# Ledger of designs, part 8: VH-VL binders against Probable ATP-dependent RNA helicase DDX59 (DDX59)

Target 1, 164 residues: Probable ATP-dependent RNA helicase DDX59 (DDX59), of Homo sapiens (Human) (q5t1v6r416to579)
Amino acid sequence: NVRQIILWVEDPAKKKKLFEILNDKKLFKPPVLVFVDCKLGADLLSEAVQKITGLKSISIHSEKSQIERKNILKGLLEGDYEVVVSTGVLGRGLDLISVRLVVNFDMPSSMDEYVHQIGRVGRLGQNGTAITFINNNSKRLFWDIAKRVKPTGSILPPQLLNSP

## First folded at step 19 (VH-VL)

Design k5 (from e3 with heavy chain Y57H, light chain S30K)
Fold by OpenDDE, look of step 20:
Structure k5 (fold): chain C 164 residues (1-164), chain A 121 residues (1-121), chain B 107 residues (1-107)
Amino acid sequence: as target 1 above (164 residues)
Amino acid sequence: QVQLQESGPGLVKPSQTLSLTCTVSGYTFTDYWIHWVRQAPGQGLEWMGIINPSGGHTSYAQKFKDRLTISKDTSKNQVVLTMTNMDPVDTATYYCARLHWDFSGEYFDYWGHGTLVTVSS
Amino acid sequence: DIVMTQTPLSLPVTPGEPASISCRASQSVKRYLAWYQQKPGQAPRLLIYDASNRATGIPPRFSGSGYGTDFTLTINNIESEDAAYYFCQQRSDYPLTFGEGTKVEIK
């Protein structure tokens, strides 16, 4: 079962919001997956997470070698990393049963990707949480997100619901 | 003392399914990843796949992806390899190996003795 | 796949003399190269990891060098007990790949 939370977060406020989430004892359940849309962003954000929160963080994306990605996965599953910032690479084809929190820092490019990313939690009968940051840059997906999340009983941001 | 021991049938008929067991001892079973590697007679070693400590994650070489399954039985300290549709070309000594890893990478620190599997009619 | 090529495949050596085995990778594996020893009827044993680090319990006469594509395992002062197969393995990328192996024989 995946609890889906949609938060309206403007781009300049995303980092701060992420840090707040990571510092929330009710939400933070390591290891945490944070999905971003840029490789460089993944690297920078992971570094920022380490510096600001003190949490062990690493990035994963296509520019990393396969062996590095495998090592990161191992570290994630073994609890060596508290936060993994990933592009879409980690979102597919992996059984990350230990992950209990996913943060879509950047809105996925498609609903298929969204489903894949949030699908990293709540497996095998475990409860998981998926938090997604959304703003006007993701306007094209507002209706799709609303349609998918609303039936779950989750509260949607007014900005999203009021969007034409 | 860390020990890995492969066991299973030494002879398999073509198209049949191979099942091998890697029994481990001398360490905490759930702490290490396990690899399977085989070596055909007179040839080099060939990596087959890997399974994580909990058994919840596996990865396979592309060559074996469609017919190879690796699983764990934690209660028995065993890793099981299952490979379907065996062919004479699959004749080899099969090894399980323990993976030691850190942030910089991993290596096989302990190997089983290997078990010879011959595929023949 | 990264192809690992060992030379020579057979290496007769006289006790007390040094032995060198070469391993070449088809592409750079950085330092991610391991050497193993395998004696007949025994499990492979890790000798060297990350190109030049001796594994625990490995005698100092075993050493590894190299980076990128060219690596060397050197066995100084060969002993009778060193008769075995030796093979290199890269862990730079999956699938993991191994050299063909070198048979070291004592003259």
Scores: ipSAE 0.006, ipTM 0.563, lowest interface PAE 10.7, mean pLDDT 90
Fold by ESMFold2, look of step 20:
Structure k5 (fold): chain C 164 residues (1-164), chain A 121 residues (1-121), chain B 107 residues (1-107)
Amino acid sequence: as target 1 above (164 residues)
Amino acid sequence: QVQLQESGPGLVKPSQTLSLTCTVSGYTFTDYWIHWVRQAPGQGLEWMGIINPSGGHTSYAQKFKDRLTISKDTSKNQVVLTMTNMDPVDTATYYCARLHWDFSGEYFDYWGHGTLVTVSS
Amino acid sequence: DIVMTQTPLSLPVTPGEPASISCRASQSVKRYLAWYQQKPGQAPRLLIYDASNRATGIPPRFSGSGYGTDFTLTINNIESEDAAYYFCQQRSDYPLTFGEGTKVEIK
């Protein structure tokens, strides 16, 4: 099933943490789906992943045409991309994608979106991991995150638990 | 020293095509995205579009999409703004600026000095 | 397009006093908000990126705050050289729109 890891990461430190995850031989299992909340940020992060790591990466978001998004998702299924950086829920096509690792670089705005994003992890017979970066900008969701994740046995960040 | 410099005609007749060049120096041209912003006299800033010089990817504001092209010439360290069918309302100072990316942030750190383009008969 | 609304449009200030400029977005831009200073006849100068991070070389008297739709630029201990136009810009969504500007002038 899905291992849900919650990490406390301040916004200026998120990129370094992502690259640590991509270099961790135990965690990194391509293909990887990275969720962000900024379209320009997705474009830049995807470029940086390829330049720094050499991994095949691309971004996907709503400023790309439906045809472009379809081709990107098809390429992910065919092994053309090792990392895809995406904004939000991109419709039915993304519902069919299954990967071994999801990174919520930015915490989604709702728990419904969180559930959808971590649901991209796993194929039949294989377990997967969902890693989510949080900080005070997502404090509205802290109780809901704790309620969902604590029963799984994962250790929650003290900064989340000690928040008012 | 990082520098961006806009150049091109200061005067353009209505209906003509404008071509502006942003020449960069002091850094690796392909490492930084470039956007174009214009400012009509006495008015605010208006974002026009952006280019990734390494791959040539572009995005344009909708109001300009039919007449604006942003391109690059890597051998000259240049980004080129081309805008067709100029009108007197396009009279403005045109700026290019680079987009910095590092592990802590993303921001437009260096701007050119701007070049005034007047569109009149 | 995301509309950025600045208030006030004109802000007279006294040297040594604090000043604040508000920027409101028509929809959430999360943290993706920058502040610029522009003096007459000059290009914009970056002050603050991602709502609260000071750019290199910017004095500590400049600070930014906010998240989502409401943002503030604060200038503590106003100096005469701070007389300028100030603009916010969002980078959350294309096109990367600017606020209308706030003219800060010494009384």
Scores: ipSAE 0.790, ipTM 0.893, lowest interface PAE 1.0, mean pLDDT 89

## First folded at step 20 (VH-VL; from k5 with light chain K30R R54L)

Design p3
Fold by ESMFold2, fold request of step 22:
Structure p3 (fold): chain C 164 residues (1-164), chain A 121 residues (1-121), chain B 107 residues (1-107)
Amino acid sequence: as target 1 above (164 residues)
Amino acid sequence: QVQLQESGPGLVKPSQTLSLTCTVSGYTFTDYWIHWVRQAPGQGLEWMGIINPSGGHTSYAQKFKDRLTISKDTSKNQVVLTMTNMDPVDTATYYCARLHWDFSGEYFDYWGHGTLVTVSS
Amino acid sequence: DIVMTQTPLSLPVTPGEPASISCRASQSVRRYLAWYQQKPGQAPRLLIYDASNLATGIPPRFSGSGYGTDFTLTINNIESEDAAYYFCQQRSDYPLTFGEGTKVEIK
């Protein structure tokens, strides 16, 4: 139903990994939603996605009005944007049907937010993928991540499993 | 070879409008965001706002939002700071700086030399 | 606005000794913290970006550490040319605020 992939990615390598995902025919399935934890970072990353890959991309964060955010998400679902880069707080409460791929570029600070973010993929009869980047800065959540993902059969990074 | 240079009046009268220009060279103007930072004499740095020269998107510190405009002139490789209703407390050295982005990080790598603006009768 | 608080505001140092400067954010800025050096009459010079990455051309006696709200700039083997103001800046959220600065002086 929802495929949860956890990748160990150090912060300086996150952008390269995202580019690899966006170029991977098996993983890249628009519409794509990318979650980050920095507003300026969202603005810069969405611009870089457009310039480097040619994909239609835009950012969402609290500096944009509620009307603007609604229209951007509508555009994502209708194909006007292939990739939207959002801060996590702006992603809550939004109901995005048929989003095919979520990338948690930055791991959120709580499992409630994680569950909300990955819940943006997949609908009945359609499959979706959620890819999450973690490293030692997410250490507080390793137990909870393992508890949620291990039953799905997905391989967890050794660095997460060997952390304690 | 990358250079940024601020220019504009060194003295303005209270209530006048300040216009400062940041002229850049040695790189493609539209590829890098530019921010403005000021520093009152003997004091710390104060972030004012930022512009994406590619599309003109801006963000301003709330303190300045009612009187600050940051704009661009691509044909001259310039970012322009315009601030209305100048007050003696706005006396400062004004800097522009370039935001670098690559796959490894984001940082302000090149700064202009700064230009002192005194607001006085 | 995220408030950046530096301590100490004034730091007398002796050449050859280490020194350290603290920067605390009013809320998490994660890794998005830079350090700058500013000598009188000059623009800021980038020392460290993203908390711990040494900028090009900066001597390795400078290092940065921290994550979240608490950050440290360390200068090993203080040299007389290190007398300057030092500022932290966060880029996690708009506006991209600076700390108050720390004046490092040779005593």
Scores: ipSAE 0.754, ipTM 0.883, lowest interface PAE 1.2, mean pLDDT 89
Fold by ESMFold2, last read:
Structure p3 (fold): chain C 164 residues (1-164), chain A 121 residues (1-121), chain B 107 residues (1-107)
Amino acid sequence: as target 1 above (164 residues)
Amino acid sequence: QVQLQESGPGLVKPSQTLSLTCTVSGYTFTDYWIHWVRQAPGQGLEWMGIINPSGGHTSYAQKFKDRLTISKDTSKNQVVLTMTNMDPVDTATYYCARLHWDFSGEYFDYWGHGTLVTVSS
Amino acid sequence: DIVMTQTPLSLPVTPGEPASISCRASQSVRRYLAWYQQKPGQAPRLLIYDASNLATGIPPRFSGSGYGTDFTLTINNIESEDAAYYFCQQRSDYPLTFGEGTKVEIK
């Protein structure tokens, strides 16, 4: 019940692709959770989302207190934020959150993390989408990604399929 | 042309509070984050903290957390570093630098010339 | 804090020849690594960002490579003005720590 889309996106093109997704009426369904692998990057990206699109956005990472992180996630579900940019492992509160769209802006370093991140999508009876940006920097996980996603019928990037 | 310039006292006595100003020009002040880095004589670079001048959000290195404040004055295009309880080990050249963001990347592209602060009685 | 370890700390070089400086992170910083040049009495100058991207105005004899924990700055065709200190910096995690520096000297 989670639609897993894998997109081949080189690192310099990731920001443009994200903004295309946020402006796409078919894909953009708030609340949205965007995962990145850099704390400063999360802070900058959430600010850019707000300035460029006008969407309510904020970042979450371990420099914020656990109370702050829980309040931000509640705000995401209550409409105070339309887009939250997170660095991933945020503790207990993240496991309880369910959103309409997840974007793995940066591919996580393990399939366990990938599964956890895409698991933020959907509710009972609701469909959701998880979009993941991938390139050669994540090639150690290509086999595992293909094994998980290919049975769902989603088209995998040729660059992933043709990798050694 | 983009410029950053640090200014402040060259000499501070132990236990006093240091106030340094980073004045920027040639670009929109609120569009770029600013970090402070110091360098003790003959030593390497030490990151101190960063500020988003748009909203005032800051992050500090743990060793400075109890005595460092980075603030802004948008009307003057300035970022201000305030550090309490100065000690001779804080003698250093202090730099501010601008964080560039665009669709392709993020990097510190412009640095001030630095200002030497000596802490001595 | 992520510790950045540079090797060598001192590097004598001959003009016209290549030189390399290594930077190792105590944990993965993925691509989030920059290289700076600093001459005496001057502020650092950005050379390379995100491991391999040449900064504006930097001669193409400078290049960077690496991903994760191991990074290399390469200077091809060393020129006399390349004598300076070189520092790496990670921006993956706060605080944005620097390496100790490498002094490049013309022999």
Scores: ipSAE 0.786, ipTM 0.891, lowest interface PAE 1.0, mean pLDDT 89
Fold by OpenDDE, fold request of step 22:
Structure p3 (fold): chain C 164 residues (1-164), chain A 121 residues (1-121), chain B 107 residues (1-107)
Amino acid sequence: as target 1 above (164 residues)
Amino acid sequence: QVQLQESGPGLVKPSQTLSLTCTVSGYTFTDYWIHWVRQAPGQGLEWMGIINPSGGHTSYAQKFKDRLTISKDTSKNQVVLTMTNMDPVDTATYYCARLHWDFSGEYFDYWGHGTLVTVSS
Amino acid sequence: DIVMTQTPLSLPVTPGEPASISCRASQSVRRYLAWYQQKPGQAPRLLIYDASNLATGIPPRFSGSGYGTDFTLTINNIESEDAAYYFCQQRSDYPLTFGEGTKVEIK
């Protein structure tokens, strides 16, 4: 069972919004997965999270070695990291049962990728939350996402509901 | 004021190793990433690699991966570029630049003046 | 690698007129596009970051637009001091890559 929240967040406001989420006691449930679309961005954001909030944070992407990625995932499952900033490198067969919050900081490139990333939370009967940032630059998949979210009674951005 | 300055030998012989130093001042050294970019005479800009504030993470262009190493000396506020097996084609002006990150954006905001490295017998 | 293609490579402009330079990416770089100005014997200077944000200290006659694969640098009311090379640069993926550069000349 995954609660899906879609938030209208302009690109310059994304970082601030993410940190608000991480500081929200009702939303923040470690470990948290944050999905981004840039490898360098993942590294920068992860370091910023650690520096500003004090949360244990690490990044994962394809530029890192297989061994390093394996160790990061192991650490995630063992509770070594409270926040993991990831590009789309997590395999579909990977079972991250401990994850309770997913933040799509950047919009996935496809509906398939969206479902894949959302699927990282709410497994094995556990309740989870997936927050997705959307704006004018990333609204291409909105209606597909809205169609999927509608039956769940989750939150949709009024900006897109009132006008195509 | 923020300042980056490249230093090293202006002349290197073929097959020798180049060592350049980027000395930074005017800000907290451990807060910023540093990257290296070179420019052959009359040519465009070519990205070489980048290093994070702690020095524990680096990324290199595939072209240089086997012979380029970027490291940090935090005690000296320096970033060091080491490139082996230099060739005349490596003749270029070498720049170090700072990558800025904040809540509003991220960008390469400050560049060194560059240092010309000529590879010749 | 992401290839950045600039057009034109040479751009003569009359003072007071606007100038536009195009940068096209071989694949989407989203907003991760910067513009630099470089004058002879000098290091590149940041003009625009994240496609449309004006860097500190840069005159407002410079502006950037675009998202994904197509980007434009616009210089309104060209001045003689604007004669330089201009480069676009993506940081969406490794390796970071630059455009070929556009030489802006003042007539």
Scores: ipSAE 0.852, ipTM 0.930, lowest interface PAE 0.6, mean pLDDT 93
Fold by OpenDDE, fold request of step 22:
Order: structure tokens, then C-alpha cells, then sequence
Structure p3 (fold): chain C 164 residues (1-164), chain A 121 residues (1-121), chain B 107 residues (1-107)
């Protein structure tokens, strides 16, 4: 079961919002997956997370070798990383049992990708949370995602509540 | 003030290895990414690669991946570019630049003056 | 690789008039687009980052717009000192790539 949250966050405010989430004791459950749409962005954000929060963070994307990616995933599962910033490189069927929070920092390109990414949490009867940032530049899937979220009955945290 | 300065041989013979150094000052060396960009005479800009603050992560353009290495010497506040098997086509002005990251965005805010490298027999 | 195409490649402008340079990406780069100015014998200077943010110290006559694949650099009230090459650059994907450059000349 996945608690889905949609937040309207304009691009310049995304980083700040992410760090607020990472600092929220109710939401932050390591390891955390952060999905982004830029490889360099993933690298930079991961470094920033480490520097600013002290959290163990690493990025994963297709520019990294398969060996590196395997090691990163292993590290994630073994608790070596508290935050993993990822592009859409995680294969379907990958069992990330330990992941309890997914943040779609950038809007997925499709509903299929959205479902795939949020499916990284709430597995095997465990509770998970998926937070998705949406804004004017990424509102194409807003209503589709909203329709999917609505049946969950999820409550938006007041401190994070932001809507169009 | 923030400063980046490229240094190295202005002349390299074909098949030899180029070594360039980017010396940085005016900020904490280990806080920023550094990239290398070159520009052939009268041509556009060509991105070569980038290195993270710790020096443990690099990314290269595919064109250079087999012969380019970027590393950091934190003790000297230097980023080093090493490129093997130089060819006259590699004649260019080579730049290093700093990548800034903050909560509002990312950008290359400071560039070196560039150093001309001529590959000729 | 993401190809960045600039138009025009040469742009003669009369002082006081505005200038617009277009940059088109072969695929969406979202807002991950920067503009640089380069004068002969000098390193590139950052003008705009993330498509529309004015870099520190850059005159407000420079502005950037666009998202996705189409971007525009606008220089209002062109001055003689604005004669230079202008480049767009994407950081949406590796490798980072630049446009061909646009030469702005003062008539």
C-alpha cells in the first residue's frame, strides 16, 4: 500500500521542497528514492544532499556502468545509502523492499512510468509513501495522477501542502 | 575572488600525451564540480568532461572517453586533464570552468582564461 | 547526443535595436539551458542559466525564454559592447552540448 501525495512545486522551489521532505521526521524513511529527469542533475543533487544534510547519498543513471549500478543497488539494499537519486534506470521487477519513500522530483513521462516508480515502495505489505512534484511545466499528467491518488484517501501534510 | 587558470604546454607533438592543469583559488576547492571545454580555432565550444568535488566521479564525452582522464589534486587545488594520442585535430583552446549548484539552479559561473594547445610535428 | 541548433548564425544589429537568437534542441532539455557570451580572445561568460535566469552582473537588457526544445536569447537596446558570439548550452543529458554560436555584429 502506497500513500500517494501530489505537491504543486515550481521548478525553482523543487530543491528546497525536497530538502524539507528529507528533514521531515514523519516522511523521511531511509533509504529514499528520488527520481529526476537529468543525469547530471542526479549527480549534483546527490552531492548536495550529502553536503547539506550529511545523509549518505548516491546517484544512479545509465551513464554509470552496470557494475556500478549493481553495486549501488546492493548498497541501497544493505543500507549503505540513505538517499538514492535516480533517473528512470531501475528495471521493472526489481525488489527494493527497504525503500519506504519515493520522491518524484521530476514528473514521470507517462503514467506507466509513474506507476513503475511509485511501485518501488509499499511492497510485501509494507507501508510506503510516494511524493510527486507537479508544476506548470509538468502538468500534462496531473489529472491522470490525481485520479489515481484520490482513491487512496491520502492526507497532505499541512507543512508541505501546495496546490495549483 | 574566484579564479581558474589553465596551464600546460602550448605545443604537443602528435601521438604525445597532453597534460593540463586547472588551478583554482578564491573558494573551497572541494565544494565544486569542474568541467573541461575546448574550442578549436574559429570553431564552437566542445564539452569534454566533468569531475565532482571529491574527485571520485567523472563523466566524459564519448568522443574522448578512451583517451581522456580528469583528476583532482586537492593538496594543490588543481584539476588535471590528461589526454593521450594527441592529433593536430586536437589543436584548440582548452578551458576549465566551475559548476555552481544552489537551491535556485545550476550554472557554470567561472571560467578560466583558456590555454591554447597546438598539436604539430 | 542532443544537438543544439542556433539561428541565425550571423546577426547584424543596429545600436539601440533588439536582437533575438534562437536555440533549438533535438529533444527536450526542459529548463536546462544556458546562454553564454564570448568575445574574441576571451572565455565564455555566462549570461542566462536555466533558460531564463539572469546571471549575476549581467545587464538586464539580456533575457532568456523557452522550455523544452525552443529557446530564445533576447538582447534589448543593443550596445556596441554586445558585439560577440553567443552560445546556448544544454545540460539535460551527457554529453553536454553547445550550439554552433551566433555572431552578433554591430552595423
Amino acid sequence: as target 1 above (164 residues)
Amino acid sequence: QVQLQESGPGLVKPSQTLSLTCTVSGYTFTDYWIHWVRQAPGQGLEWMGIINPSGGHTSYAQKFKDRLTISKDTSKNQVVLTMTNMDPVDTATYYCARLHWDFSGEYFDYWGHGTLVTVSS
Amino acid sequence: DIVMTQTPLSLPVTPGEPASISCRASQSVRRYLAWYQQKPGQAPRLLIYDASNLATGIPPRFSGSGYGTDFTLTINNIESEDAAYYFCQQRSDYPLTFGEGTKVEIK
Scores: ipSAE 0.850, ipTM 0.932, lowest interface PAE 0.6, mean pLDDT 93

